VHH binders against RCC1 domain-containing protein 1 (RCCD1). Designs and how they scored, part 7

Target 1, 376 residues: RCC1 domain-containing protein 1 (RCCD1), of Homo sapiens (Human) (a6ned2)
Amino acid sequence: MAEERPGAWFGFGFCGFGQELGSGRGRQVHSPSPLRAGVDICRVSASWSYTAFVTRGGRLELSGSASGAAGRCKDAWASEGLLAVLRAGPGPEALLQVWAAESALRGEPLWAQNVVPEAEGEDDPAGEAQAGRLPLLPCARAYVSPRAPFYRPLAPELRARQLELGAEHALLLDAAGQVFSWGGGRHGQLGHGTLEAELEPRLLEALQGLVMAEVAAGGWHSVCVSETGDIYIWGWNESGQLALPTRNLAEDGETVAREATELNEDGSQVKRTGGAEDGAPAPFIAVQPFPALLDLPMGSDAVKASCGSRHTAVVTRTGELYTWGWGKYGQLGHEDTTSLDRPRRVEYFVDKQLQVKAVTCGPWNTYVYAVEKGKS
Key: E = the ipSAE of ESMFold2; O = the ipSAE of OpenDDE; V2 = 0.75 times the mean of E and O plus 0.25 times the DockQ between their complexes.

## First folded at step 1 (VHH)

Design t17 (framework vhh_7mjh_2)
Fold by ESMFold2-Fast, scan of step 1:
Structure t17 (fold): chain B 376 residues (1-376), chain A 124 residues (1-124)
Amino acid sequence: as target 1 above (376 residues)
Amino acid sequence: EVQLVESGGGLVQPGGSLRLSCAASGFTFSDYAMSWVRQAPGKGLEWIGRIYYSGSTSYNPSLKSLVTISRDNSKNTLYLQMNSLRAEDTATYYCAKDRYYDSSGYLEDAFDIWGQGTTVTVSS
């Protein structure tokens, strides 16, 4: 008999390299499938070809193109080229080990360094998650980069509490709820209104006056969630990952077109006179260089967000999961391979009477933690 | 039509060598990184390595000493040279279209096109 548990992990999307997403025979899983990995998983970090699972008991297990297991692990971060592992030592210091992904957990790591944990105390015993997970180091004074130098210090004045990395950019959330971005900006992913790169963390002034609770970085897009449950999203939208209209999605059988509106009261319209418009307006958004406010269907508040290379996933306060973006590997979880440029609720969890508590996206797959409704 | 066609598989003796080919059509082959992947009977996929548009290579360290990936952009063809074959190398071998790179840098991951596979059996 199995011991009763509070919840279970589910996976869907690309699994062609043997990543644990269920027992599918193919290269993709289109509907959320329970994982065999067990119920004490506290961290999932996914690269395109392998996934790292960390248990509350301190076991690390790799699934996919990289395999193996290790003990005394507090955290792990899987990237395409590197696996970063944070190990508990016999002393008060933690050990950071960085492995080449292809040879992860075999022989000696490429890089190792003792790190001092963040002050143990409780500045604020809050109900909100105070993320201090990799790639941000527990000391909140440095982060791990997939490119040399692997250990990157942060200016002490930044007071970092969360850091997420995309393919070319970084997002940092500080203790005051302010968001900073830097790195490549070619796809608008920095949110500063230009496509220029930033070498150092730059404050997103467009979000000043708002208190953010979470940030998430995709391949070339960015998301943050406010303390009040609002979603702000920016960057690349060629696959609809911003939930903004994209020309790359065809609506078969859709004949209802939105016409231009003058934002006037009915019967008080003033028609523009003179001249035909030859400059067709761009009905699609390929790049959004400023944070855009996104409303979920039914007006639901967001509490968690995670991004893949070209898709986005959001968990609501009521425990629902919404996904959108590039879906050709089934990573949106809608039992099909259709890409979406609008949020859609993953009905599997509703149908199974499950409340979603966490979501973690790999580049082309999605991992979800859910508990039975009416049970905490 | 975008397609990849593998060839060169067959029965080989342990310790032998084999060269696989992958003919690409329907896309600008020279713009893409290309990968080789294999699947042993009843097992999941195992990534072998990739070759970038520039000709640079990256390999699975477990297989690095046994394989060499090369490409001929003028013939739209990808190659996998395998040496010192063992019974454990028995698998269906696939080529796959990998990441797209423009001349200014990396644009996207596009691991969306796979060949039908060619079977290699290592037996005496």
Scores: ipSAE 0.000, ipTM 0.370, lowest interface PAE 11.5, mean pLDDT 79

Design t18 (framework vhh_7mjh_2)
Fold by ESMFold2-Fast, scan of step 1:
Structure t18 (fold): chain B 376 residues (1-376), chain A 124 residues (1-124)
Amino acid sequence: as target 1 above (376 residues)
Amino acid sequence: EVQLVESGGGLVQPGGSLRLSCAASGFTFDDYAMSWVRQAPGKGLEWIGRIYYSGSTSYNPSLKSLVTISRDNSKNTLYLQMNSLRAEDTATYYCARGGYDFWSGYEPTYFDYWGQGTTVTVSS
């Protein structure tokens, strides 16, 4: 009988600003590396240059270009310009503090406000109201923006369950499992079939009739996972982060493709006037402006997703981690720096007999929570 | 192939000024935002600032009073002007081809190519 051991967080990818990824020295970690042994981390939020860790005991610790610690923390959300921290209040109130990242946890915050959790209605079915995580505020009536104004109210009719921010866009999952998007659209990341920006949340009509369980926003791409484990993905694909064919593969891939297209058809030895056509252009997708269904290898069901600036990570129901996209700093975890335009399982966790439970991407790195389990 | 080559580093006296250059090749320079990043000995990377193709700039607030970023699209060259240099400005300086997010206008969400760096030493 196998015993389940306490879990641990692992990090890999870019750490050039001193972010904790379990490595001693260097700017890149190419294979999953254990983070501080014995620290009980319940939330990881990563910016490009620093990472915020929240422990089960309510301690916030910053690692990287920003440093410091604070107590009584329920949640934290890291962006390069801002750190948002949610602190426990004496009553049902929580204190939201927004710090300039440069001076995080020092002096006065840029902005602070008491946040009161929404009271349940008298006839509310039990369990429908749930506190969101930052950048969505408790009671789901507003979110924290990394740009002033920092407090952004949501339309009264929106019942938000999850909100994620990309580099230029936002995704909102409502209580009914519907997905809304707004922000910049120049890379198709809003999913509405156009490249136009939307100033307010707009329903993704292409996903109507489907019930989503999770959304994830990357730099310029978007992912959602349905309650049935299907992955829908859209937006920018220059690095293969949508798992769709891309022109901009790693240097080796481009060299091989170029050499192949310069060769005549195998067995052709006859010269013709006007010359022969040397192959058809390889298909590639730079922008996907509508949600596309993505199948994982072996037909695995997805349960969690997270996106970096140019990479994607998905956890399966069976506890496997798949990553793809831009890999230059080792953020895919495959012990190399190769970029991929198709999902590949991270073998480290399989080899170490670890079951992956959570993943959180920074722009150029990846944090993973895994538990040790014996096989049945 | 994309290449970024920094130059202009060297020894400078405290309080002095220095101008770094970055020569870009292998891509359409005018289509990309460009950034400067530095790394002091034994420290992590520190973002300095960016410049869009149009010449519009954004700076790390802690460094804004000390630096000016400019570009010459006709020469495919990026510049960093540094004034009032201090010993703590001793670092390797990198130019990078980068993108930035819409929400912060400040956050470098990726840099896909970097130069090899040029070393600046501030000492008497």
Scores: ipSAE 0.006, ipTM 0.324, lowest interface PAE 9.3, mean pLDDT 80

Design t19 (framework vhh_7mjh_2; at its last look DockQ between E and O 0.36; V2 from the best seeds 0.00; counts 0 for: pae E 2.3 > 2)
Fold by OpenDDE, look of step 5:
Structure t19 (fold): chain B 376 residues (1-376), chain A 125 residues (1-125)
Amino acid sequence: as target 1 above (376 residues)
Amino acid sequence: EVQLVESGGGLVQPGGSLRLSCAASGFTFSSYAMSWVRQAPGKGLEWIGRIYTSGSTSYNPSLKSLVTISRDNSKNTLYLQMNSLRAEDTATYYCAREGYYDILTGYSDYGMDVWGQGTTVTVSS
């Protein structure tokens, strides 16, 4: 058993409310900063204004606009209005609690239900039945919705392994590696080639025959990673969150370039005769309603993905972090506030000889778990 | 131009009350949820509360008894009524426009995307 090297969590992006443990209140963090949590954090779930941290010891701590702590927590999922907490019961049963975020962990939950983990049938030799992470319930037969009713059943036939919620849509990964989506589709985030809503889980036909390993849902975009390390991305691209050309960034770039050119005009008019090669303006993509294949630089394989409101983060097999999309609050980790419509490697982890193992995006921030690279 | 302008700040004695206003312009005020946030000197941002497009409100539990948020869509104005003010309530108060906020999902895409310049409230004897 390779001794899991102790890792640390890092956070960057919007921290105006103190969403990052120990970062102090009111700072935008434009580069990865370690979370002071002397505590072995096993899960991070971030809303816009607060973050839930679950420790391996079962402690839940909230940081940001919501504050509080609880024990015997197995998992937590944070949304702006609601906090879902999975607590260990006195027996094999777990207790799911839904709290109002503002009153989280104080008083009584808005809703609670006992959840019985289905006995791992003897026959799945792959013992690590990755117990579904919230918002997927451990039995994989339901998920927590931030909207009432809080308990949403799933058809048993779906055999859900992972579920991610965007602003208006859901992505489900089943045991076979198939992806389903439902909910709002006005930004193409469902991946069915339409902008129509789906009330029920619908299989993404475009991904049929491929085996996905992970799904991620942002505000209005979706990502899946195949077992082979391919990234498929679809939905809204207003801020370049699909790593596709966006008009908004092109205009900003031209404005900055114009301002930079105006500042450098000392007297010599170097007329850059930019030969207008009639290159057809690269088509800007606002909405991508079908999964598009995205290549990372150097042909890197992806293994993990997470999505914020308008940004995307991907971890490679080698432990590198790539981010793109909206960067206004530094949530891309490049020590600036620029938005990107191309994947960019977060150099901090490389420079620090850290291997990224996990990434979790909030709407305007990013959390990363990294370990020191073994001295080969 | 999208703009928020807070007003009504000033010096108030402990135990006093104050009503802050936030005038919105450049956007359809009624279509946005609005929040009040404050920042005490040397401290981080503290969320006070939110009013949704429906008029429903949510408050910081620590402040719920002391504050009331309201809106007048006809005047494009957000209000913060504060009662029983304490020295600890000394801060710059900001109104902020909530971008996209889904009440049902708790999803905030734009968060507080527009802020006013703030109005300073000083609670002193």
Scores: ipSAE 0.300, ipTM 0.698, lowest interface PAE 2.2, mean pLDDT 86
Fold by ESMFold2, look of step 5:
Structure t19 (fold): chain B 376 residues (1-376), chain A 125 residues (1-125)
Amino acid sequence: as target 1 above (376 residues)
Amino acid sequence: EVQLVESGGGLVQPGGSLRLSCAASGFTFSSYAMSWVRQAPGKGLEWIGRIYTSGSTSYNPSLKSLVTISRDNSKNTLYLQMNSLRAEDTATYYCAREGYYDILTGYSDYGMDVWGQGTTVTVSS
């Protein structure tokens, strides 16, 4: 019998609407803070103004600009205007509901449909995926969209295992470890080497031959993690969310507006700025439309990734958390509001002898599940 | 330096109206979408609305009939007109610069990278 180490959820970043993570401290918290609730939380889904918490007992709790609670909930997925909820029905079928966020759980949902569940992942031998991980439906043949039509079928041949939505795009991981993207592409977030939009799922050919284990989508950037722990990242980099050189690092004290775009042979955009310390232009990358390999310090292997609107978080195999990107709300967890264009370990968890097991980002905040490290 | 300064707050009787101003400096004002946000004493923030670079607006549905956001790009000034004020409108009002929105879809991620210090409006008789 294995002993289970105690775990807890932590939050940091924006909380100005009274979201649980730190509602008593103005607009934001800059260092990880334990969530006050002693409940057994199994899902966190956050938007700018509210956060949804689902417990293992099926309780949904809302915190922030939306409040309230409901039972019989298997999963929830929050966007700023809409809350999707997967609920247990009176029979064996599940009920997918879409609510207007401002009136969530009151009256009638905007839309509801019974869905047929697939096998849950309680003892999934292929990984740690949880059943009912919205926006992908348990049947893996559809997903929920924050824009009508809310129910979006997926071709069965895609054999989806994970699906993540950014602000204007989607990433799909299939059973073979291949990645597809579609939606808006104007920031290179689709990863096809162009800025064109795609109406239908399109395979990322640049990743062929590699087996991906995880995908994450941010506002306008994308990340995936291979089965061997390598990170591939692409899309918008205005705030350093790709961990590539930014305009801010390239200039001394002056901000230069985004320049006209010109692509390299690999589809990345290279720009020059004036005002570098020694007078020479310093290169930076505003948009990376092609997957770029990202190395963590010491060659650490990644196992989980999550993205906010303009920041990225990664969990390593040894339980470390790295964050980078836009940090002005403190969502990077480094006790400051500094933005970064390089990965930086969140020292709080190391200092507290905690092993990070999961991360989920809202647009401007970060939620982390961590357990005490075992005795050594 | 990049700065936003709100003004025009004060005491107002219920049913009255008030116009708030936000003076912008240190950046090209006409290139940014701008938002108003408020916070009642002891409460969380409430987003009021946004004005895009085009002059189009988007509002919190619960406040849409009570407020009007406008901008004067030649004066680098953002305005909030409020009418039919109630005691519940007592709050500190902030203007904020939005760092990005998608011009094709109008989607904003609410990434407000610059905030003013706020101006206080008190509605009481």
Scores: ipSAE 0.629, ipTM 0.848, lowest interface PAE 1.6, mean pLDDT 84
Fold by ESMFold2-Fast, scan of step 1:
Structure t19 (fold): chain B 376 residues (1-376), chain A 125 residues (1-125)
Amino acid sequence: as target 1 above (376 residues)
Amino acid sequence: EVQLVESGGGLVQPGGSLRLSCAASGFTFSSYAMSWVRQAPGKGLEWIGRIYTSGSTSYNPSLKSLVTISRDNSKNTLYLQMNSLRAEDTATYYCAREGYYDILTGYSDYGMDVWGQGTTVTVSS
């Protein structure tokens, strides 16, 4: 059910290239900051150096190392080297344009192709169900890759509903709620129990019998959320992005106390308290090669997930946002630069009486859509 | 303790050349990929290029014909050689350590966890 008066978008984390996060001089925003007042943003896609915003009116705006605007846009996907834009065509056809990021929206694209929506499901005549987001094409027969060949067909038997790309891997959610992965696997990000690469989509057998509602790919980690609200997470855990114990090492290799707070990089100060004692050296998990069940505090149900390069964000059914992982740019939104190896609720949205509806991570920043909670 | 210090900036004539240096201390320099980034007055950051631990380089396509990045691990020093400088190259130049470097693939996610203070280059006669 679409609403005509949406909420507002917020951003936090790295913005050194001028990405829209409300910072004029600094490289970081540590607390959720409202994006431009009155902008009707319906899609956010972030690369490490620029962000693409698509409005409900079909306007595309680029912010950061790439700049520019375009009309008649249905969707956009920002990668480090390429910008993919889906434009409205004269009929049911859409025009896919792929730009080099450095020349985005200028001159001619590197490549352009008409995308014909195949039978989208005759049970949705109004098209009110979103028929896939980039990098998955609306026809669900192909996806856009950041490296040649840019157009990647999917096997006809794969009935894709969602496709997400990490740095070296891909996750696909099909119409039946099954998850497939392929690509590079050296960090355990494919979830098959090995570190081997897969050239073609491979079914995640560890998740069979469960119905997944969403997938999210980080740089080298993976997340999926079941229809019942359970979180499964796997891959690289160097920064605690899986909410599994990390090394918690100082820059010289010594263990850092959990009570320590990282300040701005100009401060980088570690403050210790007398609360926790030196524990025995605890095992840490660097790689989790198969899906692990993750419980949120208080048994909260998850409904949305998104991953950056080294952090994870999850929205609960009750509209709370939890973040964890590498936090040195403030991308976790906790008003500090401390990295976490356990989920922590972003208190800003609770304090402002906002219900979080969506989250989209860039590699080093986080974008959140939130709506005012029910009126008293 | 971990620190990067840029040097070699200053006034340069259009068409001239300049070599910037970045001195690293407090960490094992040879184990990290390093980047150069610049910021022109009133503009955002612009990534120039990267040098991997192997000595291989990757450049911003817009700048690849104008710059060369090199490193000397014995001196813990990163270099940026710039040629055919233009007024538009006037900027503060930063070196940065890439904290996330995948040795097996050579991939970096641009996770720059340590930055220098910057050195200013002004191109004008």
Scores: ipSAE 0.377, ipTM 0.730, lowest interface PAE 3.6, mean pLDDT 81
ESMFold2, look of step 2: ipSAE 0.572; ipTM 0.816
ESMFold2 (binder alone), look of step 2: mean pLDDT 81; pTM 0.800
OpenDDE, look of step 2: ipSAE 0.297; ipTM 0.690
ESMFold2 (binder alone), look of step 5: mean pLDDT 80; pTM 0.801
ESMFold2, look of step 6: ipSAE 0.487; ipTM 0.780
ESMFold2 (binder alone), look of step 6: mean pLDDT 81; pTM 0.798
OpenDDE, look of step 6: ipSAE 0.273; ipTM 0.693

Design t20 (framework vhh_7mjh_2)
Fold by ESMFold2-Fast, scan of step 1:
Structure t20 (fold): chain B 376 residues (1-376), chain A 122 residues (1-122)
Amino acid sequence: as target 1 above (376 residues)
Amino acid sequence: EVQLVESGGGLVQPGGSLRLSCAASGFTFSDYYMSWVRQAPGKGLEWIGRIYYSGSTSYNPSLKSLVTISRDNSKNTLYLQMNSLRAEDTATYYCARVGDDYLWGSYEMDVWGQGTTVTVSS
């Protein structure tokens, strides 16, 4: 059997703290740049000022305002104030360690806890604990919060499969494909139709009857992708991160009609057009408090999503990457610093005959895993 | 090369005052609106205020009584004066250049500094 060429991680966007984004110089990288030759990176987690890379061999490397390395690492999650690391124990157990970011991997962690799947569950013999990625802990019984208390239990009845944290909110995807949100709501990021905060996980009733495959939380916006490849997006849109019309691009004089399907509180759909009249400017949407259906160009199906503080990235079933939102650090990867309030395909990966497999956004940068396209 | 470099951070006791500086290079500093933004540990970004090329200022209403922003266009330097500091003012402070979209009242930042850390503790 012929050996396949390994995939590579690419980075672009803000790197003003010395974060590794490939071979770019200065504070910004505007086009996807390869990070490492002979790449064995299996996890990238980016905060505002530093990035954590975990290799398949279990090495953790920090780049940016935090620096250092550690071995026996299974996972890592970088927040601005805290670094959470899941370390392999001598047996089947894992050790969760949480450091202050400024002293990450040096001295004693702020807090540590053993994570044993059977000790975390209720001993359900019919089920197996799901292997989650940080901030969701293995066995899906708790997650790591950047704010005290750092260890936050989850009701076993939630059957959490994925958990993502924004600046002020949380999104949870359960085993049945249902989405829950809680936290701050003042930018509509919870999706319940109000701007009120929720202290406990609340089911998004507007998405009932739909099965979600993935969730992504940005600073103040939210995204989910259905099993059928549809994108639902809500929250703050001042930078165009929802792909809805924004004031910042209205002065360009573009007369492009836009359509979005919004879900009502009862799950009914309302189709809205962004253009009001022929030649008239599109209406501005600063906050979208209910999930809105977003169509990608050419009807492409989505399979993965990730959000930065003010931008959004989506991977399609065919391996294309679309980005939009605030782009002034080059985090959209379009070889410019133009912000977009509509999805645009990152042509770099198409031009290089690369199929995108994963995307992970930091607040102001974007990391992408891509493999060479096979040819028959 | 466009650069912003903050300085002046450090340890300060509650009730104290501190002045941060931001040195700008690689662009015509006097042509741009400038801003200060902070990020407390485990928190999101909080916009502090903006200063126009002429020196007039606009502040986050929740922070207006704590801070004063000023600039010296002859030195290409932006300043943040902070008074009556509290433990909750512990954060990394960033200076940023405001892009052309400033006319819409947003704090859209197109260039940021590396940040300077302020710790308020007894």
Scores: ipSAE 0.000, ipTM 0.128, lowest interface PAE 22.5, mean pLDDT 79

